# VHH binders against q9vm92r272to629, part 45

Target 1, 358 residues: q9vm92r272to629
Amino acid sequence: LEERMAFIEDYQQTQARSLLLYVREHQPAELISENGTIFSTTLDFALGKVKKMVRHAEHYSLDDARIKPPTPAEIVENQTFMVQSTDVLKSNAKFKVSEKVMAEYARLAGLYLDQIESLRPDYRWDGSRNLWILKPGYQSRGIGIVIRSSLDDILQWTSNNQNKKYIVQKYIERPLLIYRTKFDIRQYMLLTITDTKVSIWTYRDCYLRFSSQEFTMDDLRESIHLTNNSVQKRYKNKTNRDSRLPKNNMWSLDQFKNYLRIMGAPDGSWSKTYNGFKQNLVAVVMASLDETELLQNAFELYGCDFMLDEHYNPILIEINSTPDLSPSTEITARICPMVLKDCIRVVVDLPKNPTAAT
Key: E = the ipSAE of ESMFold2; O = the ipSAE of OpenDDE; V2 = 0.75 times the mean of E and O plus 0.25 times the DockQ between their complexes.

## First folded at step 13 (VHH; framework vhh_4orz_3)

Design n46 (at its last fold request DockQ between E and O 0.59; V2 from the best seeds 0.57)
Fold by ESMFold2, fold request of step 14:
Structure n46 (fold): chain B 358 residues (1-358), chain A 125 residues (1-125)
Amino acid sequence: as target 1 above (358 residues)
Amino acid sequence: EVQLVESGGGLVQAGGSLRLFCAASGFTFDSYTMAWLRQAPGKRREWVAYITRSGSTDYADSVKDRFTISRDNAKNTVSLQMNSLKPEDTAIYFCAADTGWEVVYGESPSDYNYWGQGTQVTVSS
């Protein structure tokens, strides 16, 4: 299938980038051995793959017309690369090259990575572990979500669960952490449709949801990695957890703003992040409207989940069309009813008492 | 009947300070985000600051670090402390009850359910 081949290509490209990141992040002497089993051709392949990605990104802003199947020779080359690179990344296999040769490969890896990251800024969120998150195509509330690194395991999982229409997305390995703990931000969005025109609204308030455990890439448990409240409420917080983190695993926006101030974030950091939420949400909605016919004089409420990168840039994770507005903490007990009341103020009260007539 | 009544405006020299007040009645003040906006002569009305029900605040870049919004839910009042005033701050200042939502795309007649009549602030050079 065309989708399967496209994913395999994406996985292989990510593996090439992961290997180059690994090389850049280690001293050349750490990567080599006289008895090494990995040859320089593996590095040549990774560099070549990334170079092709750079050329594609420079020349094409439109989607490809069709995915071409690889030749038998390309299949063998790709398989050899995948085996050897996996041995390096997963098993700490060593290269059989001189330290001077390895240092030159590290220099080239840095150059090619800088080049592709300038063309694809979202690649800076990737690490060297080639991790993917698999989500059911329905509202899961964290149920059935798994994180996998093996291509064969991913393909097997989706084949074995074909009826659930899994979505496979690159896992973000470098999220912003607060006191070594992963979090996301629940941001509400409202769409209103009047006279065939769509208006997009973002809510002025939001809240943060924390994992119960310290973040680590060495353990892919849901209690560490899935910040959904429905998942986290089943777990006890880590023993000796940082006392500055909330016991109920939620912060108000005000608590987050206080954190930004304490950490010395530039003035206006929240405004920049919130503007990024707006830009991301407008882009997604406008892309979706091209293929959707909406009901006249209607509204739709969405729960939008964001993470942040280390520079406070938003990363849109998910848009939920039926957000859970039941209070679960003192934070949601205040915000969730208010979101509903403020929807009425936009949808019902504002049209009944318009201020447009001056 | 809903009322928002601004007060505390006047003439002040550059570098000075002024505190505006807004008294609210006729609606559930505690459940609204409240905002200050201003309109300079010949300009469009612009947002200045808001304060949510929980006390979270945000400010326009032009007034950040100089202005402070606060609210007293027991008295149904919102206030705006304005420091280091500049001639560019000269405007009619309006108190408003916010819908809680910001329009980020499309047409909207107003982000605000209720408005006051405004109070004049004039900053002399």
Scores: ipSAE 0.523, ipTM 0.729, lowest interface PAE 0.8, mean pLDDT 82
Fold by OpenDDE, look of step 13:
Formats: C-alpha cells, structure tokens, sequence
Structure n46 (fold): chain B 358 residues (1-358), chain A 125 residues (1-125)
C-alpha cells in the first residue's frame, strides 16, 4: 500500500513536470484557443506541484520523507489535474488564456523545470508523455514487459497480477539514439566477496544492442522499445531503418567508438560514459549491501544495461543476475567467452594470491 | 616465467616520432588486455593506452590522436606508435598485461597482472 501510494505520487509529480515540459516546448499560440477547455488553474497546479518538489529536494532527502496520505481535498484536486493535464497531453486540449498569459506560464514552466532538473538531473529524461515500464519480477529477457501511460491502466494491471512481483520504472522517453534507433549498452559487472570484503569489478569491453525498428513514441510495441536480443530476434529489421546499422542489431565497443568519432563526439566521451558506469554500479551495489547478508568466498556475474543521454551520461536501466552469455551473434560469441574466462581468472587467482594484480 | 620486455625508447626531438615495442612471453598473451603506462620523474604513474583482446582501444586525453596502440597476437607483441612527441611525454614507458576486469571498488594490490621493466623516452625541446 505504501509503495502504491508512493508510485501514485510519483506519477502525479511526473505528470506535472510533463505538462510544464509540454508548455515549454510549444509556442504559446499553439497551446491556446478561444474555445479552449483547459483553464489557467491547471497550470497553477502544475507549477505549485513542481515548486513543492524543488523545496523538498533542497531540504530533504527523498528517502526520509514519509509520504503522507493525501487529504480528501487533495485527492479531488489531483484527480481534476490528472484529467485536465491528460486532455492537454494526449488529446491536444487547448488553454483558454491569452497568448500573453500563456507566454508567461511558459516562462515560469521553464524556470521551475530548470530548478528541479538541477536538483534531479534524471528528470531530464522523463519526457512529456509520462510513460512507465512494468517488468515482471524474476523474469528476464524482456518477457512480459509492458509500457503504459495511464495511471488507471497501470494500477489495474498491478491489481490483476497481484501474485506476481513487478517493478514499475519510469520509461526514458528521450534516450540517445543512433540513426534514429534505440540502443542500450550491456556492461558486465563482477562482485567478489572475500573475508567479508566486497570488491566490485567492471569489464573494460562491452557491446551495444539495437532495436530492429526505428524509434518512435507513437507506437509502444516491444520491437521498437526493447533492445534485448531475446526480443529482437523475433522481429525482422525494418526496411526503412538506416543501412549503417548492423543486421544482427549489435555493435562492438570498437564500432561504437568509431561511430563517436564519425559523429564528432567530444574527446573523452567514452571515458565519461565508462566512468559513469562505474559510479552508478558502485552506488547501486552499496545501496543494496545493507539489505544483503554477505556470503564468504562468493562471486556473482551481472549484466548491466545502460542507456545514454545526449551528453553520453549513462542511465542504468537494469541489472541482471546470471546474464545470458549465449553466443547468439558474432559479437556475443566473442565477448561472452572472454568475460567468462576472465571471471574464472579473477576468482581463481585472487584466492591463490591475494597480492595478485587485477 | 612471465616476461614483458619493452624496446624502442630513446632520445627524440620535439615533434618527432618513436615506436615502442613490447614482447610478451610466459603467459597466454591473446587472453589479456595490453596497456602502456608511463611515469615521469617526480610524478605518479599514469595510464597511456590499452588494447583489449578484441582490439578495442582507448587513450589518455593527453595522448589522444598522437599515439596509436596495436597488438599482434601471433607474435605476442604490443606496440605504441608515438607521433608529435612533446617534452611532456618524457617518461619511462611500461608495458602491462591485465584481464578485462577492472577493480572499481575494493582493495587491489596492483592495477595490472604483469609489468615490464620499462623503456626510457626522452623528448628534447
């Protein structure tokens, strides 16, 4: 119940940000009509909500704030806002305000979004459609993953599947694309526990996975939005997809670096990305250690999936225990055996020689 | 016995070029990432470049577009082509071998599995 409430709050906050983002990204004249059905109070509400978010982020850790149940009045206000904002975002409803007033709201929207995004950089990836990805628990390889935008749909789905553990995650609506195609990076991580000491390892080599289809937010099919080989192998590459993309929907790290060169990416872009991998993974592992009993003399290999933003910052989207190491493509046929072999070397050599170089 | 033997170092004028070689023996060369590091007088050892088993390369920002690392698995050699050399490039250059795994958290006694003795590179003004 608490988790559900937290999600609802997060969804509503996201909706407020989405509306403001929508307002910021459009010309005032496009957003208004004399016969508009949306009033300025909707915008006031959105601005107020984001302002609250800013205050909260400045003064309190999100982890410390117990979500208080909303009052009946707040519930009604939230419901009204959700309906009106949805009409704007999904049905292109117009605001019944003057162009001058709309321009001011756009200015304020920009201001408040900049403030919150400075405090929460991850919000820059959310987009304006308020999409969420639902992942079944204990299932890997993209099985049963759905993307939804409607709060009611999400809640209904979770209610119908009460026996299944599920993860709800904000969908990244503005990922970095390569030739208009969605991709992620599979990064390997090794955890070792020796004498109750945890070590985290990252593999210097990685590979990219592509969707078989061009990216579009107007179609939420898995063939477009999932990059897992287990999913993509079921689909043919679209004919209109860029010919420079690989047929097997995978790139080596070297191919990606070559792409970065071709694109004129700043020097050190990959280093930035890779360092970001390390930082994110260490943070996640450390956060989980408090909840996990450490086994002595244990190791675990993980497959970590990252997306990138326009600045080549990595976004962790998934960590998989017991990752698929099958030689499904020439890329994986090469990298997976190497990863395994090197894992064995680390695990075997370290215990034998604690002073062995890594 | 594991051996990494560097060669090709020497004195060169600024703007000049050198090619360093490292000959490896005593271990499965094709299973390791090879790297070049350097240590200038009074400075810490710094990473210069690496090349993975698959041939992927990376470079320190200070040497990017000037240096090129390559490997020949058939000959168990790794090379570093150094162009447009600067006085700041003066250092002892070391060849090293490592697995693909990098420690990012925890105690590591050494950054690399195997080290060469190094070769001196001096760039004069």
Amino acid sequence: as target 1 above (358 residues)
Amino acid sequence: EVQLVESGGGLVQAGGSLRLFCAASGFTFDSYTMAWLRQAPGKRREWVAYITRSGSTDYADSVKDRFTISRDNAKNTVSLQMNSLKPEDTAIYFCAADTGWEVVYGESPSDYNYWGQGTQVTVSS
Scores: ipSAE 0.619, ipTM 0.831, lowest interface PAE 0.4, mean pLDDT 90
ESMFold2, look of step 13: ipSAE 0.464; ipTM 0.718
ESMFold2 (binder alone), look of step 13: mean pLDDT 81; pTM 0.826
ESMFold2, fold request of step 14: ipSAE 0.398, 0.478; ipTM 0.633, 0.689
ESMFold2 (binder alone), fold request of step 14: mean pLDDT 81, 81, 81; pTM 0.829, 0.827, 0.826
OpenDDE, fold request of step 14: ipSAE 0.601, 0.601, 0.587; ipTM 0.823, 0.820, 0.809

Design n47 (at its last look DockQ between E and O 0.53; V2 from the best seeds 0.52)
Fold by ESMFold2, look of step 13:
Structure n47 (fold): chain B 358 residues (1-358), chain A 125 residues (1-125)
Amino acid sequence: as target 1 above (358 residues)
Amino acid sequence: EVQLVESGGGLVQAGGSLRLFCAASGFTFDSYAMAWLRQAPGKRREWVAYITRSGSTDYADSVKDRFTISRDNAKNTVSLQMNSLKPEDTAIYFCAADTGWEVVYGESPLDYNYWGQGTQVTVSS
């Protein structure tokens, strides 16, 4: 119950941010009508929600454990906000305010969004659609993953599938696209554990996986939004897909580096991305080790999936403890065996004496 | 008998260029990622450049955009093109064979599986 209430609150906070993003991204005149049905109090509520989020984030070490469930009056206020904000975001409903008043709301929306994004950088990846991805709690290779926007649909879905332990995560609405197409990057990670000491390794090579279709938020189908090979191999590439993208929907790292050069990406963009992979993976592993017991004298190989933002910063999507290493393209036929062979060299082939010239 | 033999070192003026070569024998060359490292007088050995079996490259910040690593699997060689040389590039340069894994937390693997004996590069002002 408490878990469900926490998600509902998180969804409502995200709705507030989504409304403010929508306001920031439109001209004030586009948002208003003399026949508008949306009250300015809806904006006041959204601003208030984000202001509270800013205060909480600034002082997260203070009083965080004292959060209380909403009162009946707060529930009604939340419901009114959800109805009106949904009408704006889903139905293009207009505000009944003057253009001057709407311009001031747009200024405040920008201010509060900048504040919360500076404190929570991952919020810069959100859009205005309040989308959530629902994943089975076990590794599924893309099977059973759905994307939903409606709170009622999400709650119904999880109720209907209680025999599967679903994870509900915010969907990243603003990924970097290549030729208008979504992709991810498969990065391998190795953990080696000796005498209760952990070493974290990243593989210097990786590959990209592309969707078979151009990216759109108007269609939440897996063929657009799930870039893993086990899903995409069931689909043919659509005719409107950019011809410069690979027919097998994979790029090597060298192909990606060449793309960055052709597009004039800032110098050092790949180094920045790879350093970000390292930082993200160390942080996640160290957080997990603090809550778990170490296996003695072990190693574990992981497949890590990243997306990028518009500044080539990595966004960690998933760490897969049973990565598929089967060759499926020319690219995986080359890299996957090498990852395994190099893993064996690290784990079992101890350093040998330097060679001599004789 | 495993051998990595560096060549192409020498004395060069600041701003000049030099190309190092490493010849590998006695092992399956295409099974290994390759690297160049260097050791300046009184300093620890440091990584310079790396090339995977699939041809991806990476460089230390101090040499980025000045040095280029390449490999020729048919000839079992790896090379390092060094441009815009600076006096601080003066070092013994080593060729090494390594796996594709980089330690990013925990014990650093200063040990590579195989090493050459090194070639001296001296950059004069």
Scores: ipSAE 0.431, ipTM 0.672, lowest interface PAE 0.8, mean pLDDT 80
Fold by OpenDDE, look of step 13:
Structure n47 (fold): chain B 358 residues (1-358), chain A 125 residues (1-125)
Amino acid sequence: as target 1 above (358 residues)
Amino acid sequence: EVQLVESGGGLVQAGGSLRLFCAASGFTFDSYAMAWLRQAPGKRREWVAYITRSGSTDYADSVKDRFTISRDNAKNTVSLQMNSLKPEDTAIYFCAADTGWEVVYGESPLDYNYWGQGTQVTVSS
């Protein structure tokens, strides 16, 4: 129940940000109509909500704030806002305000979004469609993954599937694309526990996975939005997809680096990305250690999936225990055996040779 | 016995070039990535260049476009072509074998499984 309430609050906050983002990204004249059905109170509400978010982020750790149940009045206000904002975002409803007034709201929207995004950089990836991805808790390889935008749909889905633990995550609506195609990076991580001490290892080699289809937010099919090989192998590459993309929907790290060169990416872009991997993974692992009993003399290999933003910052989207190491493509046929072999070297050979460097 | 023997170092003027060589023995060379590291006086050892088993390369920003790492698996050798040398490149250069795994948290073991004694590179102004 608490988790559900937290999600609802997060969804509503996201909706407020989405509306403001929508307002910021459009010309005032495009957003208004004399016969508009949306009033300025909707915008006031959105601005107020984001302002509260800013205050909260400045003064309190999100982890410390017990979500208070909303008052009946707040519930009604939230419901009204959700309906009106949805009409704007999904049905292109117009505001019944003057162009001058709309321009001011756009200015304020920009200001407040900049403030909150400075405090929460991850909000820059959310987009304006308030999409969420639902993942089965125990299933891997993209099975059963659904993308939804409607709060009611999401809640209904979770209610109908009570026997299945679902993870609800905000969908990244503005990922870095390569030739208009969605991709992620598979990064390997090794955890070792020796004498109750945890060590985290990252593999220097990685690979990219592509969707078989061009990216679009107007179609939420898995063939477009999932990059897992287990999903993509079921689909043919679209004919309109850029010919420079690989047929097997995978790139090596070298191919990616070459792409970065071709695109004129700043020097050190990959280093930045890789360092970001390390930082994110350490943070996630440390956060989880408080909840986990450490086994002595244990190791585990993980497959970590990252997306990138326009600045080549990594976004962790998934960590998989017992990652698929099958040689499904020429890329995985090369890297997976190497990863396994090198894992053995770290876990078995290094302990035998204390002078062996990691 | 595992051995990595570096050669090719020396004194060179700024703007000059050197080619370093490393001969490896005592381990399965083609099973390891190879790297060059350097250590300047009073500074920590730093990574310079990396080459995977398959020949993919990576470079520190400070040497990018000036240095080129290559390997010959048939001869168990790795080389570093250094062009446009700068006084800041003055250091002892080490050849190292790597498993591909990097410790990012925990005990800081030596970064590489095997390394040589190094070769001195001095770049004069």
Scores: ipSAE 0.599, ipTM 0.829, lowest interface PAE 0.4, mean pLDDT 89
ESMFold2 (binder alone), look of step 13: mean pLDDT 80; pTM 0.815

Design n48 (at its last look DockQ between E and O 0.57; V2 from the best seeds 0.54)
Fold by OpenDDE, look of step 13:
Structure n48 (fold): chain B 358 residues (1-358), chain A 125 residues (1-125)
Amino acid sequence: as target 1 above (358 residues)
Amino acid sequence: EVQLVESGGGLVQAGGSLRLFCAASGFTFDSYAMAWLRQAPGKRREWVAYITRSGSTDYADSVKDRFTISRDNAKNTVSLQMNSLKPEDTAIYFCAADVGWEVVYGESPSDYNYWGQGTQVTVSS
């Protein structure tokens, strides 16, 4: 119940940001109509909500434990806002305000969004569609993953599937694309526990996975928005997809680096990305350790999936225990055996011989 | 016994070129990535170049387009071609071998599995 309430609050906050983003990204004249059905109070509400977010981020930790149940009045206000904002975002409803007034709201929207994004950089990845991804709690390899935008749909989905643990995550609506195609990076992580001490290892080599389809937010099919090989192997590459993309929908790290060169990426872009991997993974592991009983003399290999933003900052999407190491492509046929062999060197050879390669 | 032996260092004028060599023995060379690092007087050791098992290369920004790392698995050697040398390139250059796993938290092993003794490179103005 608490988790549900937290999600609802997060969804509503996201909706407010989405509306303001929508207002910021459009010309005032495009947003208004004499016959508009949306009033300025909707914008006031959105601005107020984001302002509260800013204050909270400045003074308090956004912890689920701090979320208070809304009052009856707040519930009604939120419901009204959700309906009106949805009409704007999904049905292209127009505001019944003057162009001058709309321009001012756009200015304020920009100001408040900049403030909150400075405090919460992850919000920059959000779009205006308030999309969420639902994943089964089990290692689903992409099976059963759905993307939804409607709060009611999401809640209904979770209610109908009570026997299945689902993870709800904000969908990244503005990822870095390569040739208009969605991609992620598979990064390997090794955890070792020796004498109750945890060590985290990252592998210097990685690979990219592509969608078989050109990226579009107008179609939410898995073939477009999921990059897992287990999913993409079921689909043919679209004919309109850029010919420079690989047929097997995978790049080596070297191929990616070459791409970065071609694109004129800043020097050190990959280093930045890789360092970001390390930082994110350490943070996530440390956060989980407080809740985990440490086994002695244990190890685990993980496959970590990252997306990138326009500045080549990594966004952690998923951590998979027992990652698929099958040689499904020439890329995985090369890297997976290497990863395994090198894991053995760390876990088995190093303890036996401190001079062994790690 | 694992050995990495650097050679090719020396004194060179600014704008000149040097080629460093590293000969490896005592381990399975093709199972390791190779790297060059350097340490200038009073400075920390810094990474210069990296070459994967498959031959993919990476460079520090300071040496990009001037230095080229290469390897010969048949001869168990890694080389560093250094062109357009600058006084700032003056350092002891080390050859190192790495399997690919990096410790990012926990124990603080050396960043690389094996090290050479280094070779001095001096670039005069």
Scores: ipSAE 0.600, ipTM 0.805, lowest interface PAE 0.4, mean pLDDT 90
Fold by ESMFold2, look of step 13:
Structure n48 (fold): chain B 358 residues (1-358), chain A 125 residues (1-125)
Amino acid sequence: as target 1 above (358 residues)
Amino acid sequence: EVQLVESGGGLVQAGGSLRLFCAASGFTFDSYAMAWLRQAPGKRREWVAYITRSGSTDYADSVKDRFTISRDNAKNTVSLQMNSLKPEDTAIYFCAADVGWEVVYGESPSDYNYWGQGTQVTVSS
């Protein structure tokens, strides 16, 4: 209903950005043909859509315009855009314009994308495939998660499964890869509540979890794209996988820091990433607390999953309220017991022996 | 009662050496990461050296290759061997213990959970 209409708008906005990204990542000559079937109006529509998004993002708190339903002409224009843009993105259809005109559209695409990305930094994580991940709202631990690209498929899937509560999220198409392999970072968070005051703690250690397969957008199966250990433990590593990756598909934080040094990452890259973890988690917790009654004298341990972008910026993926702390590798055999011991130190030992204020 | 007591400070000429000690009591020492920090007069406290529970070490750039941190879990001590001392190393040196968690919101934020009272190191030219 209302949520469905909001998703359709989000999908259509993403399609416009996807088309502009596609134009940005190709040379103008690659995009055109004398016998092309794609009109320049498709590009005009995409640019207009993104320009409207920029205006709304800049003036969101100052703009109180009433929404109105689309006219029949706007419905037809949008349908035409979706068909033509899909032909470009999925079928490599070509534009019927001169190379000089296409170069101007490419310049404008870059300009508009830079504008919206400066206002919505999370858009830098999108690619040109308009992919969405569908998760069951219950405790799935990877079961029932699918990735889809087609609007019709997504709408049909959710319609066929209305008795199951699904969460639909934009899939991150541009994650940082290590040796062509997707990974995430498990970061623990502790909430402590005393006298209805909340403290948020982040663990100083963490670990990385790798996919068993090389990353590709041409194959959307879970063995490539779902990095959580409960999924990956069911799969064997491919033989063409880079041999520098760990057989057990986990790295310690020290191994990741060493990788950053070898790859010439800027000094302080880990500190930047870790500060980003802290900022993301504080923001999410504070937003949730406004809606939640506090329990007195309680603590909660969370497992938080992050990915990184190509610039080492953290991307919060999930916060698990019931993290599995069972050892599954030599890395979790060390870290998981220590997380529990250190949790007791915070909850029990620190209240008796407060630290210096500096 | 948690207690961290630094010792071994003093006056030394430039180019000389000192070894600092930190004795820990009132907690399970081998379950904590340990650090040395220092504070020169009129300056903010700065990190010097860190040693994990398993013995991995890290150092500030200004002291790398001159200072060595070590721990003795049997004696509940952490040490800082300081070689090739410079007048710029003059400071009060503090021992600190880390419970593995960093407070990010709520309680008073701190890089470390337990602190000693410090020991003075003075390096004369």
Scores: ipSAE 0.453, ipTM 0.695, lowest interface PAE 1.0, mean pLDDT 81
ESMFold2 (binder alone), look of step 13: mean pLDDT 80; pTM 0.820

